# VH-VL binders against Counting factor-associated protein A (cfaA): the designs that were tried, part 4

Target 1, 212 residues: Counting factor-associated protein A (cfaA), of Dictyostelium discoideum (Social amoeba) (q54z64)
Amino acid sequence: QFISIQKYDFSGNCKNSSDSASSFEASSESAAICMQNDLLSGIVTNEGVCLIFNEVPTTFIISTKGDYIVRSIYDINDNNCQGGIIENKAIEIDECFVECADDYHGSTYLFSTETSLNYPSNTFMEISYNGECDGQWKTSFNYLQYYIVNKCNVAHEIETHTFSVGCNSTSSWVSEYAGEVCTVEPTVTTSYPIVDNCGDLDNSNFIDYCNI

## First folded at step 4 (VH-VL)

Design C8
Fold by ESMFold2 at other seeds, look of step 9:
Structure C8 (fold): chain C 212 residues (1-212), chain A 123 residues (1-123), chain B 112 residues (1-112)
Amino acid sequence: as target 1 above (212 residues)
Amino acid sequence: QVQLVESGGGVVRPGRSLRLSCAASGFTFSNYAINWVRQAPGKGLEWVAIIWYDGSNKYYRDSVKGRFTISRDDSKNTLYLQMNSLRTEDTAVYYCAKGGYTYGFRSYYFDYWGLGTTVTVSS
Amino acid sequence: DIVMTQSPLSLSVTPGEPASISCRSSQSLLHRNGYTYLDWYLQKPGHSPQLLIYLGSYRASGVPDRFSGSGSGTEYTLKISRVEAEDVGVYYCMQALQTPLTFGQGTKLEIK
């Protein structure tokens, strides 16, 4: 089974007058809505694979009974998840929740399990896989990260700042926009070549793929 | 308490070699990438090299490639920089700095630095 | 290589007054994951550098609230809302998006 982590456009409420800066777990009552049209990006991973989630080394494992996902958090920059687990969080499967950055900003997530590998079309993907460095990642993949192309995202910072992701067969790009919405005219666009990296880090192969 | 202690600096003529060491304590050394950063007299900071936790992933700034070799001995909690064919422009204080870097999911900052060791390359 | 340019290169501030240091990059430091890979360091006289701000705006452990980071596109700012005597030193921005990692030239902050 695979673990699917989907990030949606922010919904919910992070304002808390008794708390100046904190994170909180999703309410058991739904305060967030995960509509497919609001999907921004996601991760598909095998169990127990070490990856960076919200800039913290993390593993995800489906519980023994299969009724929730255990998120295990490791020390920052423990990029192989070999240090001790510093925190475990139980995440309800198929329950939309919000993770707050401040009173006005956060991210909306949906965690699920899947019996087959699924990912959306119209995405730029970054894929980790094992074995021969031949681009045949599906049979040996560790995890993948995907970004819906031409979708407006809010950057992780205190000031409002938006961006979108694009790609073609030779390059990907990030377009930035002033303010809270992505207008037709970006203020800056940064382009990157499509890469295929063989065993340079963590003894894994990495490949970019423009899935459109 | 995280500590990084550099040693092995000195005064040498151009073309000679030096080996710097960085002794680490207060954290599980084998879990972390370690960097060398240098600072020429009266100048700013300049990144030199990184070695990843598994010892085989190494990256260098262009001006030192082929001359410098970063390595680690996890059994001794020690980082090394072998500096060959030294040039006068390599004159600097050399710091070791703890911090990670991963492809694809970039996570990066130097949260702890050593006190530095001075390398002087002069005729 | 990503070139990092700081301004001003030197700044003299009366204690209790604000300070602002700018950093410009030759390309955006925003990653498609939504994080900006810019760090700020302070090197106090006679000391090693210490981390102040990472990922554009996140304060390192033990850094006072008077320090804040912001920015967008290719321009980034470190602000000190009320300068104290202990803030004297050289401030560096660094891009952490790609190797070679590169620093700005430094901004020397002095107390008047």
Scores: ipSAE 0.552, ipTM 0.790, lowest interface PAE 1.9, mean pLDDT 83
Fold by ESMFold2, look of step 13:
Order: C-alpha cells, then structure tokens, then sequence
Structure C8 (fold): chain C 212 residues (1-212), chain A 123 residues (1-123), chain B 112 residues (1-112)
C-alpha cells in the first residue's frame, strides 16, 4: 500500500493558524479546496521510507485502523531518520488542508492511500529505488516525486517569484518569472540532463523520467 | 553542546603526507554528513570534501582528487582527512564542518564548524 | 562548477547605518522543489565561520532580525538594517545546490 501526497495551488485561509507562521492542521472545516486542475506536484511513497518533506527528514506511516497517516519529523540534518523523532503529526486521509507560511500564504495538500501505483501524466519524475540498477524501478521503488510540467508554481518564501518545470527525453529545466504569475517570458531558465545514477555498495538508485 | 575539534596539522615539505582528525561530540555523529573546508592565508573559503553518514559516498574538489582521502570512524566519533602528495597550494587552515549537500537527501548549510588546524606546505 | 561572485569586496559602514552585500551565481540556485540553495556565513576576526542565513532567507538560530537575505535566480543580497560593532568580519555566500560546494570571494565589513 502506498501513501500519496499531492500539493495544490494555495486555496485556504491561514488567519487562525498564522500565530506559529507555519502551521499544520487536521480539520473537519472546509478551509481548503483541492481541485485536480490545481495540482502542482506530489509524492508517492512506501510506509516508513526516510524522505525529505518541506526540507526536513520525514517518515509517513498509515495508522493501524487506516484512518489517518502519522508524519514523523526528524532533525533537519538527520539524513537517515535515525536521530530520534522531533514531532509526530496526525494527518486526515482524503481531506484537503493547508500548511501556512503566513496569514495569506501556504501550501495546500491532500494525503491518500492507494493499493496500486498511480501518478499523473505530463510530469517530470525523480525516483528512488533499491536493488539491481537496471531502471526497473516500479517494483522496488522507495518513493517518487513528480512535478506537473508547464504549471506555474510560487517559489517558497518569495511571494513575488514564480517558476515552472519542463522536460523532454534528454533534459529537464526550471523556468523562473518575476512576479505573481508565470508570464510569457521567463527571466532565467536552467537546464539539467536526465539523471540515471546507480547506488554504490547497496545505496539507493536514482532515475529521472519525463512522463509526457 | 555540539563540538568539533581538528588536529594533525603541521609544517611539511611538498610531496609529503599529513593526516588530519576531527573529533566530534554533542550530537549523534553517525547520522550526519561531515565536510572539510579550507582557507588559504589571506584568502576565502574553499570546500574540500564530504563524506555521507553511511561512510560509503565521498566527494572531493577536483584539485585534491586522487591525493586526499576522507574517512570516518563512527565508533570514535572522528572524521579523517588523509592528505598525500601535498603541494604548496594546499597550505591553509582546515576546518571540519557539519552538514552540507548530500545526494538524495540534501543538507543545505554547515551549522557547526571546528576551530581549524593549520597545514603549511613549504620547501 | 557554480561560480559565486560577491560584491563589494570591502565595505566601511558608520554604526547604526544599513549595509548591503551582493552575491551572483553562474546558474540559478532555485531547485524545482521551490527552495533556493544559498547560504550566508560571517567569519569574525580570529574565528571560524558561523552560519547567518540558509535557503536564501531563513535566519539561523540566535541571529538577530536586523540580518535578512533575499533574492532568487542568480542574484542574492544580504542586508543589515543597522550595523553594530559586533558585525565586523568577512561575509561569504555559498551555494548548496550541488558539489563542489562553492563560496563567494568574501566581503570585509569594517566600522568607520
């Protein structure tokens, strides 16, 4: 069983949660809207895998009854999630919610569980997998991160700066824009080759995939 | 209290070797990437090498590749830099620094630095 | 390699007045995850470097709020709203996006 984490364009209200400047809440109130056309990026992961979420080492585990997900947060430089849990948070499954940066800005998320591996088309994907380095990642993956191509995103902590992700069979790129929306011309575009890195001595393998 | 203490610096002739040590305390050493960063006299900072928490992934600046070897002994909470075939341009204060970029799991900054140990390579 | 270019290389400031230090990278430091991988360090006279700012704009623990970082793409700025005597030293920017990790040349800040 897989955990799916989807990030959407911000749609919520952060007034009551802004006291901490970055708040995570599970709520029965309809404070956020997760529309498919607002999807920006996502993660699909197995339970208990150490990954970076919001720039902190994190694991996710489905509760024993299957009614919520436990997010365990580790020290910022604990690269293998073994230095002790700083905080646990309970996340409602299939309920859209907001994690706030300030009174009017944040990220909108939907957490769900799936019995089969699902991810959208028109994505650039970064995949971590174990075992033989043969590119057959679907049966042995740890997690994958996907980014919807040609979709306008707001850069973290910089309200007036936006970017989009693109890719083809040989390259990926990030295009940046000055302002609140992705205009017709980016201010800078940075290109990267498609990665296919094999781990050494039982390390994780990493592969990029342009799914268009 | 996080602490990093370097040792093993000295004065040597070109072509010789030195081994630097960095003794760590106040954190779980085995969970973190550790770096060597150097500063030549009157010059700026220069990253030298990183070793990942698992000890198997190591990366070096091109100018030291093949001459320097980074290693760690987690049972002693100690980082090492074996410096072979030393050149005059290797003259610097060498710092041990906790954190930094790790492929697959990014570490974005050096949150703790040692006091440094001085290496002088001169004829 | 990502080249980091810092300006000015030296700066003399009257106490209580603002200061601004610029850093330029040879490629963008914005990752597709939306974060900018740029750090600022201060090396006080006779000391090892200490972290001031990480991820472009986050202040490290214990750093006064008169220090702020900004910028994205290839241009970054460290600002000190009111310079104090304890701020004397050499300031470095560093990119943390990819190896080899690289620093700017440094900016020496002095009090007039």
Amino acid sequence: as target 1 above (212 residues)
Amino acid sequence: QVQLVESGGGVVRPGRSLRLSCAASGFTFSNYAINWVRQAPGKGLEWVAIIWYDGSNKYYRDSVKGRFTISRDDSKNTLYLQMNSLRTEDTAVYYCAKGGYTYGFRSYYFDYWGLGTTVTVSS
Amino acid sequence: DIVMTQSPLSLSVTPGEPASISCRSSQSLLHRNGYTYLDWYLQKPGHSPQLLIYLGSYRASGVPDRFSGSGSGTEYTLKISRVEAEDVGVYYCMQALQTPLTFGQGTKLEIK
Scores: ipSAE 0.600, ipTM 0.806, lowest interface PAE 1.5, mean pLDDT 84

## First folded at step 9 (VH-VL; from B02t with heavy chain K98R F109M Y111V)

Design Bmdv
Fold by ESMFold2 at other seeds, fold request of step 12:
Order: structure tokens, then sequence, then C-alpha cells
Structure Bmdv (fold): chain C 212 residues (1-212), chain A 122 residues (1-122), chain B 112 residues (1-112)
């Protein structure tokens, strides 16, 4: 089974009791809405794989009864998730929710489980897999991160700095905008070649894939 | 308690070799990427190399590629930097620093050693 | 290589007064995941460097809230709202987006 983590345009209410700033936390469940057109990016992973989620080393495990997902958070530099869990959180499956950055900003997520590997079209993807570095990633798949192409995103900061992701068969790029909605020409565009990054031994390989 | 201690520095002539060691204690060494960073006398910081926790993913700055080799022995909690074909421009204090690039994760270095001095002169 | 340029290279500050250090990158440090990969380090006299700020604006553990980071695109700023005697040292920005990792030239902060 796979765990699917989808990130949507922010919805809901992050107001809480914190005075000047709030810690990241879920605040308002019934106000969160995860509509297909609002999907920005996502992760598809096997259970128990060590990956970076919200910039911290994390594992996700499906509960024994399959009712929820356990997120385990590790030390910021524990790149293999073996240094001990510093925090566990339970996440409801198939329930749209908000994780807040402050009283007015956050991210909207939907966590689900799936028996087959699914991911949207029109995406730029980074894929982790094990074994021979031969591009046959589906046989030894660890996780993938995808970004919807040409979709406006808000940067992780209080101010409404925006960006979009694009790709073609040879390159990917990030375009930044001074405005809050990506409706003007980008102020800067940074391009990257599409590459296959092999591990030395039987370590994880990473490949880029423009799925258009 | 968490410590990194460098050793193996010294004075050598250009073209010679040195091997630096970094002894780790107070944390599970095998779970972390480790960097070498250097600082020439009176100058700023310069990143040199990183080795991931898996021991096989290694990255170097261009000026040391082919001359320096980073390695680790997790059974001894020790990081190494083999420095061959040393040049006067390699003269610096060398620090080991815990942390690293992994899984698309961007790193920062949260634990640093005290440094060991390498002087390359004729 | 991503070139990091700091300004000023030196500043003198009266205790209790604010300080501001700028850092410019030769390309954007914004990753497609929405984070900006810029770190700030302090090297106190006679000591090893220590982490202050990561991801542009997040304070490392144990760093006082009088330190703050901001910026986007290619321009970044470290601010100290009220300088204390213990803040003396050399401040470095570093890009953490891609190897080779690169530092700015450093900014020496002194008390006047």
Amino acid sequence: as target 1 above (212 residues)
Amino acid sequence: QVQLVESGGGVVRPGRSLRLSCAASGFTFSNYAINWVRQAPGKGLEWVAIIWYDGSNKYYRDSVKGRFTISRDDSKNTLYLQMNSLRTEDTAVYYCARGGYSYGYKYYMDVWGLGTTVTVSS
Amino acid sequence: DIVMTQSPLSLSVTPGEPASISCRSSQSLLHRNGYTYLDWYLQKPGHSPQLLIYLGSYRASGVPDRFSGSGSGTEYTLKISRVEAEDVGVYYCMQALQTPLTFGQGTKLEIK
C-alpha cells in the first residue's frame, strides 16, 4: 500500500491562542476544502520510508486497523530516521485539514492510502528508488514528490510571494512573481536540467520526470 | 556531550599528503551526514566536502576534486579527509560539521568541531 | 557555483542599537517545494561557527528572538533588534540549495 499526501491551496482558519506567532498545527477541520482544481503538489510513498516532510525527517505508517496514519518526526539532521522519534501525530485518512504557519497562513492537506501507484498528469516529479540505476524505478520505488505544472504557489513565508513550476523533456524551472497570484510576468526564472542522480552502491537513486 | 574533535593537522611541504580525522561522540554517528569546512588564516569559511550517512554519496568543491577523499568508518565513529597533492592554498583550519544534504532536504550544520590546522609551505 | 555577496563587510554598533546585514545570491534560492535555502552563521572570536537562522527566517534552537532573517528572490537580510556584547563576531550567510555549498565573505560586527 501507498500513502498519498496531497497539498492544496490554503483554506480554512488558522486563528489560535498564540500571541505574536503560532506554531504549526491543525486548527479548523470543517472549514478545510480539498478541491481537485486546488491541488498544488504531493507525495506518494511506501509505508515507513524516511523522507523529508515540511523540512524535517519523517516517516509515515498506516495504523494497525488502517483507520489513520501515524506521522513520526525525527531530529532535523537525522537523515535516515534512526535517531529516535521526537514527536508522533495521528492523521485522519481522507479528511481534508489545515496545518498552520501563523494566525493567517497555512497549508491544506489530504492524506489517503492507495493500493496502486497514482499521480496526476501535468507534473514535474522527483522519484526515489533503490537498486540498479537503470531508470526502472517502479520495481524498487521508495517515494516520489510531484509538482503541478503552471500552478500558482505561495512561498513558505508570511508575505504573499508566489511561484510556479514548469518543465519539458530536457529542463525544469521555477518562476517567481512579485504579486500574490502569478498574473504578471515572472521577476526571475531559474532553470535546471533534467538529470538522473545515481547512488554509489545499493543506495537510493533519484530521477527527474516531466509527466506532461 | 555531543562532540566532534578533529586531528591530524600539521605542517607539510607542497605536493605531500595529510589525513585528517574527526572523532564523534555523544550521538549516533551512522545516522548523520558530515561536512568538512575550512578557513584560511584571516579569511572566511569555505565548504570542502560532504559524505552522507550511507557512506557512498560524496560531494566536493571543485578545487579539491581528485585530490581529497572524504570517508567514514561508522564502527569507529570517525570521519576522514585524505588530502593528497597539497598546495599552499590548502592552508587553513579544517572543521568537521554535522549535518547534510539528503533526499532533496536542504541542510544546515548544527554541530562543529574545534578545528585542526593544516599549513602547506616550503 | 552560486556566488554569495555580503554587505557591509564590517560594522560597529552601540550596545542596544539595531544591526542589519545584507546578503545577495547570484541566483534565486527558492526551491520548487516553496522554501528558500539560506542559512546564517555566527563565528564568535576564538570559536567555531554556530547556526543562527535556517531557511531564510527560522531561528535555530537556543537563538534569541532578537535575531531575525528575511528576504526573497536573491536578497536576504539578518537583523539584530538590539545588539548585545555577546553578539560580537563574524556573520556568514550560506546558500544551502545546491552543492558546492557557498558562504558569503563574512561581516565583522564590533561593539563601539
Scores: ipSAE 0.437, ipTM 0.751, lowest interface PAE 2.6, mean pLDDT 83
Fold by ESMFold2, fold request of step 12:
Structure Bmdv (fold): chain C 212 residues (1-212), chain A 122 residues (1-122), chain B 112 residues (1-112)
Amino acid sequence: as target 1 above (212 residues)
Amino acid sequence: QVQLVESGGGVVRPGRSLRLSCAASGFTFSNYAINWVRQAPGKGLEWVAIIWYDGSNKYYRDSVKGRFTISRDDSKNTLYLQMNSLRTEDTAVYYCARGGYSYGYKYYMDVWGLGTTVTVSS
Amino acid sequence: DIVMTQSPLSLSVTPGEPASISCRSSQSLLHRNGYTYLDWYLQKPGHSPQLLIYLGSYRASGVPDRFSGSGSGTEYTLKISRVEAEDVGVYYCMQALQTPLTFGQGTKLEIK
């Protein structure tokens, strides 16, 4: 089975939460709404894979009975998730929730399990895989991160700024907008070539992919 | 206690070689990317190189590429910088600094060593 | 290479007063994941550098609340709400988005 993590445009309310202790581990105190049109990005991963979730090294494992997901959090620079677990959190499967940063800011998530590898079309994807560096990532897949193209996102800055992700067969880009909503004209666009990144060691391959 | 301790600095003539070491303790060394950063006398900080936690990727600033080699020995919890064909502009205090991601090039160095001094002069 | 430019290069502050240091990048440091990859470091006299702020605005462990980071696009600011004697040293911004990693020139903060 695969674990699917979907990130949605912020919904809910973090106000009056006495449990808002950090930018990474906040209690959900209000009803959250995960509508398909609000999907911004996501992760699909195998169990136990070390990845960066909300800028913190993390592993996810489906519980023994399959009724929740255990998120294990590691030291902020632990690239291998082998330095000991700092915190475990239980996450309800198929239940929309908010992870709060402060009274008015957070992220809305839906965690699920899947028996086959699924990911949306119209995405820019970053994929981790093992084995030969030949682009055949589906046979040795670790995890993937996807970003819905041409979708308005709110940046994690102190001031509210918006951005969107785009790509084609040769490049990806990030377009930034001055206001709280992505307007017709971005203020700046930064482009990157789409390239494969092969490690010197076996089982350390990455690929960028524009899934249009 | 988390620590990084550099050694191997000294005074050498141009064209010679030195090997710097960075000994790590108090954390699982094999889980972390490590950087070398240098500071010439009276000058600012200058990034030199990084090696990923698994040794899979190494990146260098252009002025040292081909002359310097970063490496790690996880069995000894030690980072190395082999510096060949040294030039007077390589004169600096060299720090090792822990931090960085293996993908996406997201780097913030949370633990720094005390530094070791390299002087390249006639 | 992403060029980082700091201003002012030197700053003299009366204890208890605020201080502000600016950093400008030659391109945006916003990543597609929504985070801005800008760090701030302090090098106290006679010491190695220490991390103050990462991801533009997050304080490193043990850093007092009087330090804050902000910014967007290509301009970033480190603020110290009340300067204390222990805050003297050289402050560096660094872009953490891509190699080669690059620092600003440094801002020397002194007590008047």
Scores: ipSAE 0.592, ipTM 0.806, lowest interface PAE 1.5, mean pLDDT 84
Fold by ESMFold2, look of step 10:
Formats: sequence, C-alpha cells, structure tokens
Structure Bmdv (fold): chain C 212 residues (1-212), chain A 122 residues (1-122), chain B 112 residues (1-112)
Amino acid sequence: as target 1 above (212 residues)
Amino acid sequence: QVQLVESGGGVVRPGRSLRLSCAASGFTFSNYAINWVRQAPGKGLEWVAIIWYDGSNKYYRDSVKGRFTISRDDSKNTLYLQMNSLRTEDTAVYYCARGGYSYGYKYYMDVWGLGTTVTVSS
Amino acid sequence: DIVMTQSPLSLSVTPGEPASISCRSSQSLLHRNGYTYLDWYLQKPGHSPQLLIYLGSYRASGVPDRFSGSGSGTEYTLKISRVEAEDVGVYYCMQALQTPLTFGQGTKLEIK
C-alpha cells in the first residue's frame, strides 16, 4: 500500500488563545473540513522511505492494524533517517490535520492509504526512484511530490506573498506575487527545464514530470 | 561534543596533489552529508563540494570538477578531499562543514571545523 | 549559478543600536514547496563560520532572539535589534536552493 498526503489551502482562523497569547497546536477533524479548500500539493510514498516533510527528516509507516499512520521525526541533520527517532506522532487516516503557523496561517493535511498509485492531473511532479534508467518509475519509485499547477499558495515565511506553480512539456516555473492572493501579473517568475536525472555519479535518481 | 577537525594542509607547488582529511566525532557520521568550503586569504567563503550521507551523490563547483575528489570512510568517521592538479587560485583555508542535502534542496551547515591551510605557490 | 550580492560590505554601529544587512540573489530562492532557501552565517575574527539563520527566517539553536531574518523574491534582510560587542565579525548570506552553493561577499560589522 501507499501513503497519500494531501496539502490543502488554509483560510481558517488558528487563533484559539485562552489565558495565553498566540499558541499553536495540531488538530484532527473530518476529511470534509480539508476538502472545503483547494488541494495545493501532495506526496505519495511507500512505507519507511526517508523523506523531508515540513523540512525535517521523516518516515511514515502504516500501523500494524492499519488504522493510523506513524509519523517518525528524526534529527534535522539526519538525512537518512537512521540516527534515531526523536518524536513519533500517530496520524489518523482520512482525518483532516491542521497545523498552525500563527493566528491566521497554517497548513492542512489529509493522510490516507491507497492500494494503487494515484495522483491528480494538472500537476508538476518530482519523483524519487530506484533501479534501471528505463523510464519505468511507477514500479520502482520511493516517493513522489506533486504540485497542482496554477493554484495560489502562501509562502511559508511571508504572509503577504503568494506563488503559483506551472509547467509544460519542457519547463516548470514558480511565479511569485506581491500580495495575499495571486494577481494577474507576477513580480518574478523562475523557470527550470524538465529533466530526467536518472542515476549517475553527480546526480540524484529523480524525474520531473508535467502531468497536464 | 560535536566536532570536525581538518588536517593535511600544507605548502605545495602548482600541478601537485594534496589530500585533506576531516575527522568527525560526537555524532553518527554516516547519517550526515558533509561539505568542503574554502576561504582564500582576506576573501569570502566559497563552497567546494558535498558528499551525501551514503556516498551515492557528490557535487562539485565547476572550477574543481575533474581535479578534486570528495570521499568518505564511515568506518573511520573521516571525510577526504583529494586535490589534484593544484593551482595558485586553490590557495585557501579549507573547512569541512556538516550539512544536509535532500530532494527539495535543504542545505545548511550547522557544524564547522577549524580549517586547514593549503598554499599553492611556486 | 545564483549570484548573491550583499550590502553594505561594511558597517560600524554604536553598541545597543540596531543593524540591518541586505542580500540580493540573481534569481528567486523560493522553492515550489513554499520555503525560501537562504541562510545567514557569522564568522568572528579568527574563527570558522557559524550558522545564524536558515530558510530565510529560522534561528539556529542557541542564536539570540535579537537576530531575525526576513525577505522574499530576490531580496533578504538580516536584522540585529540591538548590537552587542560579541556580534562583531563578517556576516554572509548563502543560497541553499541549488548547487553550486554560493555566498554573498560578506558584510563586516564593527563596533564604534
């Protein structure tokens, strides 16, 4: 089975301070709460694969009974996830998980399991895989990250700036906007070629894919 | 006590070779990517190379590619930089620096050694 | 290669007063994951560099709250709310988005 992590747009209010100013906490609610907002990006991964989630080394494993996902967090510099777990969190499958950054900003996630590989259309994808450089990444992938194209995202460190992701058969790009919503004209657009960096001495084993 | 200690610097003529070592202690060396960063006398910092935690990925700045080889021996907790065909512009203090690399380009170097000096002069 | 340009290249501040150092990149350091890959380092005289700020605004462990980072697009700022004598040295920004990793030229901070 595969683990699917979907990140949705957050437009709610994280302000729930009582007696103490500005506190942040995670919560879990019905999947319908997440799906009231736009899907922005996601990850599909095999169990036990070391990947970076929320900028920390992380593994995800489905519980023995299959009723929750164990998120294991490793030291920020432990890029192979073998130096010991510093924190385990149980994440309910098919429940909306909200993680607040401040009173009005946060991220919302939906964790699920899938018996077959599934990912949305209209995405730019980055795939990590093993094995032969023959283009058959679907059967050998470790994880994939996808970004819904032409959706407005809020940059993590700046609440007044937004961005969108785009791609075509030859390029991907990130467009930035000076405001809380993506306007018609970006302030800067950065383009990257679509590449197939299949295993060599100087490169990661990764493929870019514009799924339009 | 997390520590990195460089050695192997010295004075050498252009065209010759030198091997730098970086000994790690106080952490599980095999879990971390390690960088070489250099600093010419009176100048700023210049990244040289990185090797991934399992040795599978190595990246170099263009000016040293083909001349320098980064490697690691996890059984000895030691990083190496083999420097061939040395040029006068390679003169610098060489630091090893512990830092991560992963898909998503997370680079930061949280632990640095004291450096070892390489002088290339005729 | 991404070129990093710092300004000013040196500054002299009175103890207790604020300081601000800017860094400009030749392209955006914003990744499609929403994070900005810009780090700040301090090199004290005679010492190796030490990490101050990563991902544009996150303080490294043990770094005092008077240091803060901000910015977006191609312009980034390190602020020191009240400069102390121990803050003297050369400050470098570094882009962490892609290899080759590249540093700014450095900004030398001196106490008046």
Scores: ipSAE 0.586, ipTM 0.801, lowest interface PAE 1.6, mean pLDDT 83
Fold by ESMFold2, fold request of step 12:
Structure Bmdv (fold): chain C 212 residues (1-212), chain A 122 residues (1-122), chain B 112 residues (1-112)
Amino acid sequence: as target 1 above (212 residues)
Amino acid sequence: QVQLVESGGGVVRPGRSLRLSCAASGFTFSNYAINWVRQAPGKGLEWVAIIWYDGSNKYYRDSVKGRFTISRDDSKNTLYLQMNSLRTEDTAVYYCARGGYSYGYKYYMDVWGLGTTVTVSS
Amino acid sequence: DIVMTQSPLSLSVTPGEPASISCRSSQSLLHRNGYTYLDWYLQKPGHSPQLLIYLGSYRASGVPDRFSGSGSGTEYTLKISRVEAEDVGVYYCMQALQTPLTFGQGTKLEIK
């Protein structure tokens, strides 16, 4: 089984909260809403893969009964998740929840499990896989991160900064906007070539893919 | 008590070689990417090279590619910089610096050594 | 390579007064994951550099609240709300988005 992590445009209310970690496990009383039109980005991963989630090394494992996902958090510099778990958090499957940064800012997530590899269209994707460096990533897949093309995102900074992601067959880009909404004219756009980057020591490969 | 201690600096003539070492203690060395950063006398900081936690990827600044080799021995908790074909422009204090996750674009250096001085002079 | 340009190159500040250091990048340091990959380091006289700010605005462990980072796009600022004698040294911005990692030229902060 695969674990799907979907990030949505912020919904819900962070007022009367002083700790964003305390809101990771949403209750049935939550106002959080995960509508498909609000999807911004996501991760699809195998169980137990060490990856960076919210800038900390993390693993995700489905509970023995399949009732929830265990998020294990490692030291911020533990790049391979081998230095011991500093915190475990239970994440309810198929329940929308909010993670608060402060009273007015946060992120909305939906965790689910899937029996087959699924990801949305109209995305820029970064894919990790093992084996031969021939682009056949689905048979040795580790995880992927995807970003919905042309969706407005709020940056992890003060409240006046937004951005969107785009791509075509040769390039990807990030467009930034001055205000709380993504206008037609970005203030800056940064472009990157679509690349294929193969490692040689750990047998892992990394590719970019514009799924349009 | 997290610590990095560099050694192996000295005075050499152009065209010669030196090997720098960085001994790590107080943390699980094999979990971290490690950098070399240098500082010429009276000048600013200049990144030299990085090696990933498992040794799988190594990256260098252009002016040292082909001359310098970064490596690590996790059994000895030691980082190395083999510096061949040294030039006067390589004269600097060399620091090792513990980095964050290299894969995933997180390169802040939270622990630095005291530095070792390399002087390349004819 | 991403070029980092600091301004000013030196500052003299009266103790207790604010200070502001600017850093410009040749391209945006915002990653598509929503984080800005800009770090600030302080090198005190005769010492190794030490991390002050990472990801544009997050203070490293043990760094006083009087230090703050901000910025977006290609423009970034380190602010010290009330300069103290221990703040003397050279401040460097560094882009952490991609290799080769690159530093600004440094800003020397002195007490008047």
Scores: ipSAE 0.558, ipTM 0.794, lowest interface PAE 1.8, mean pLDDT 83

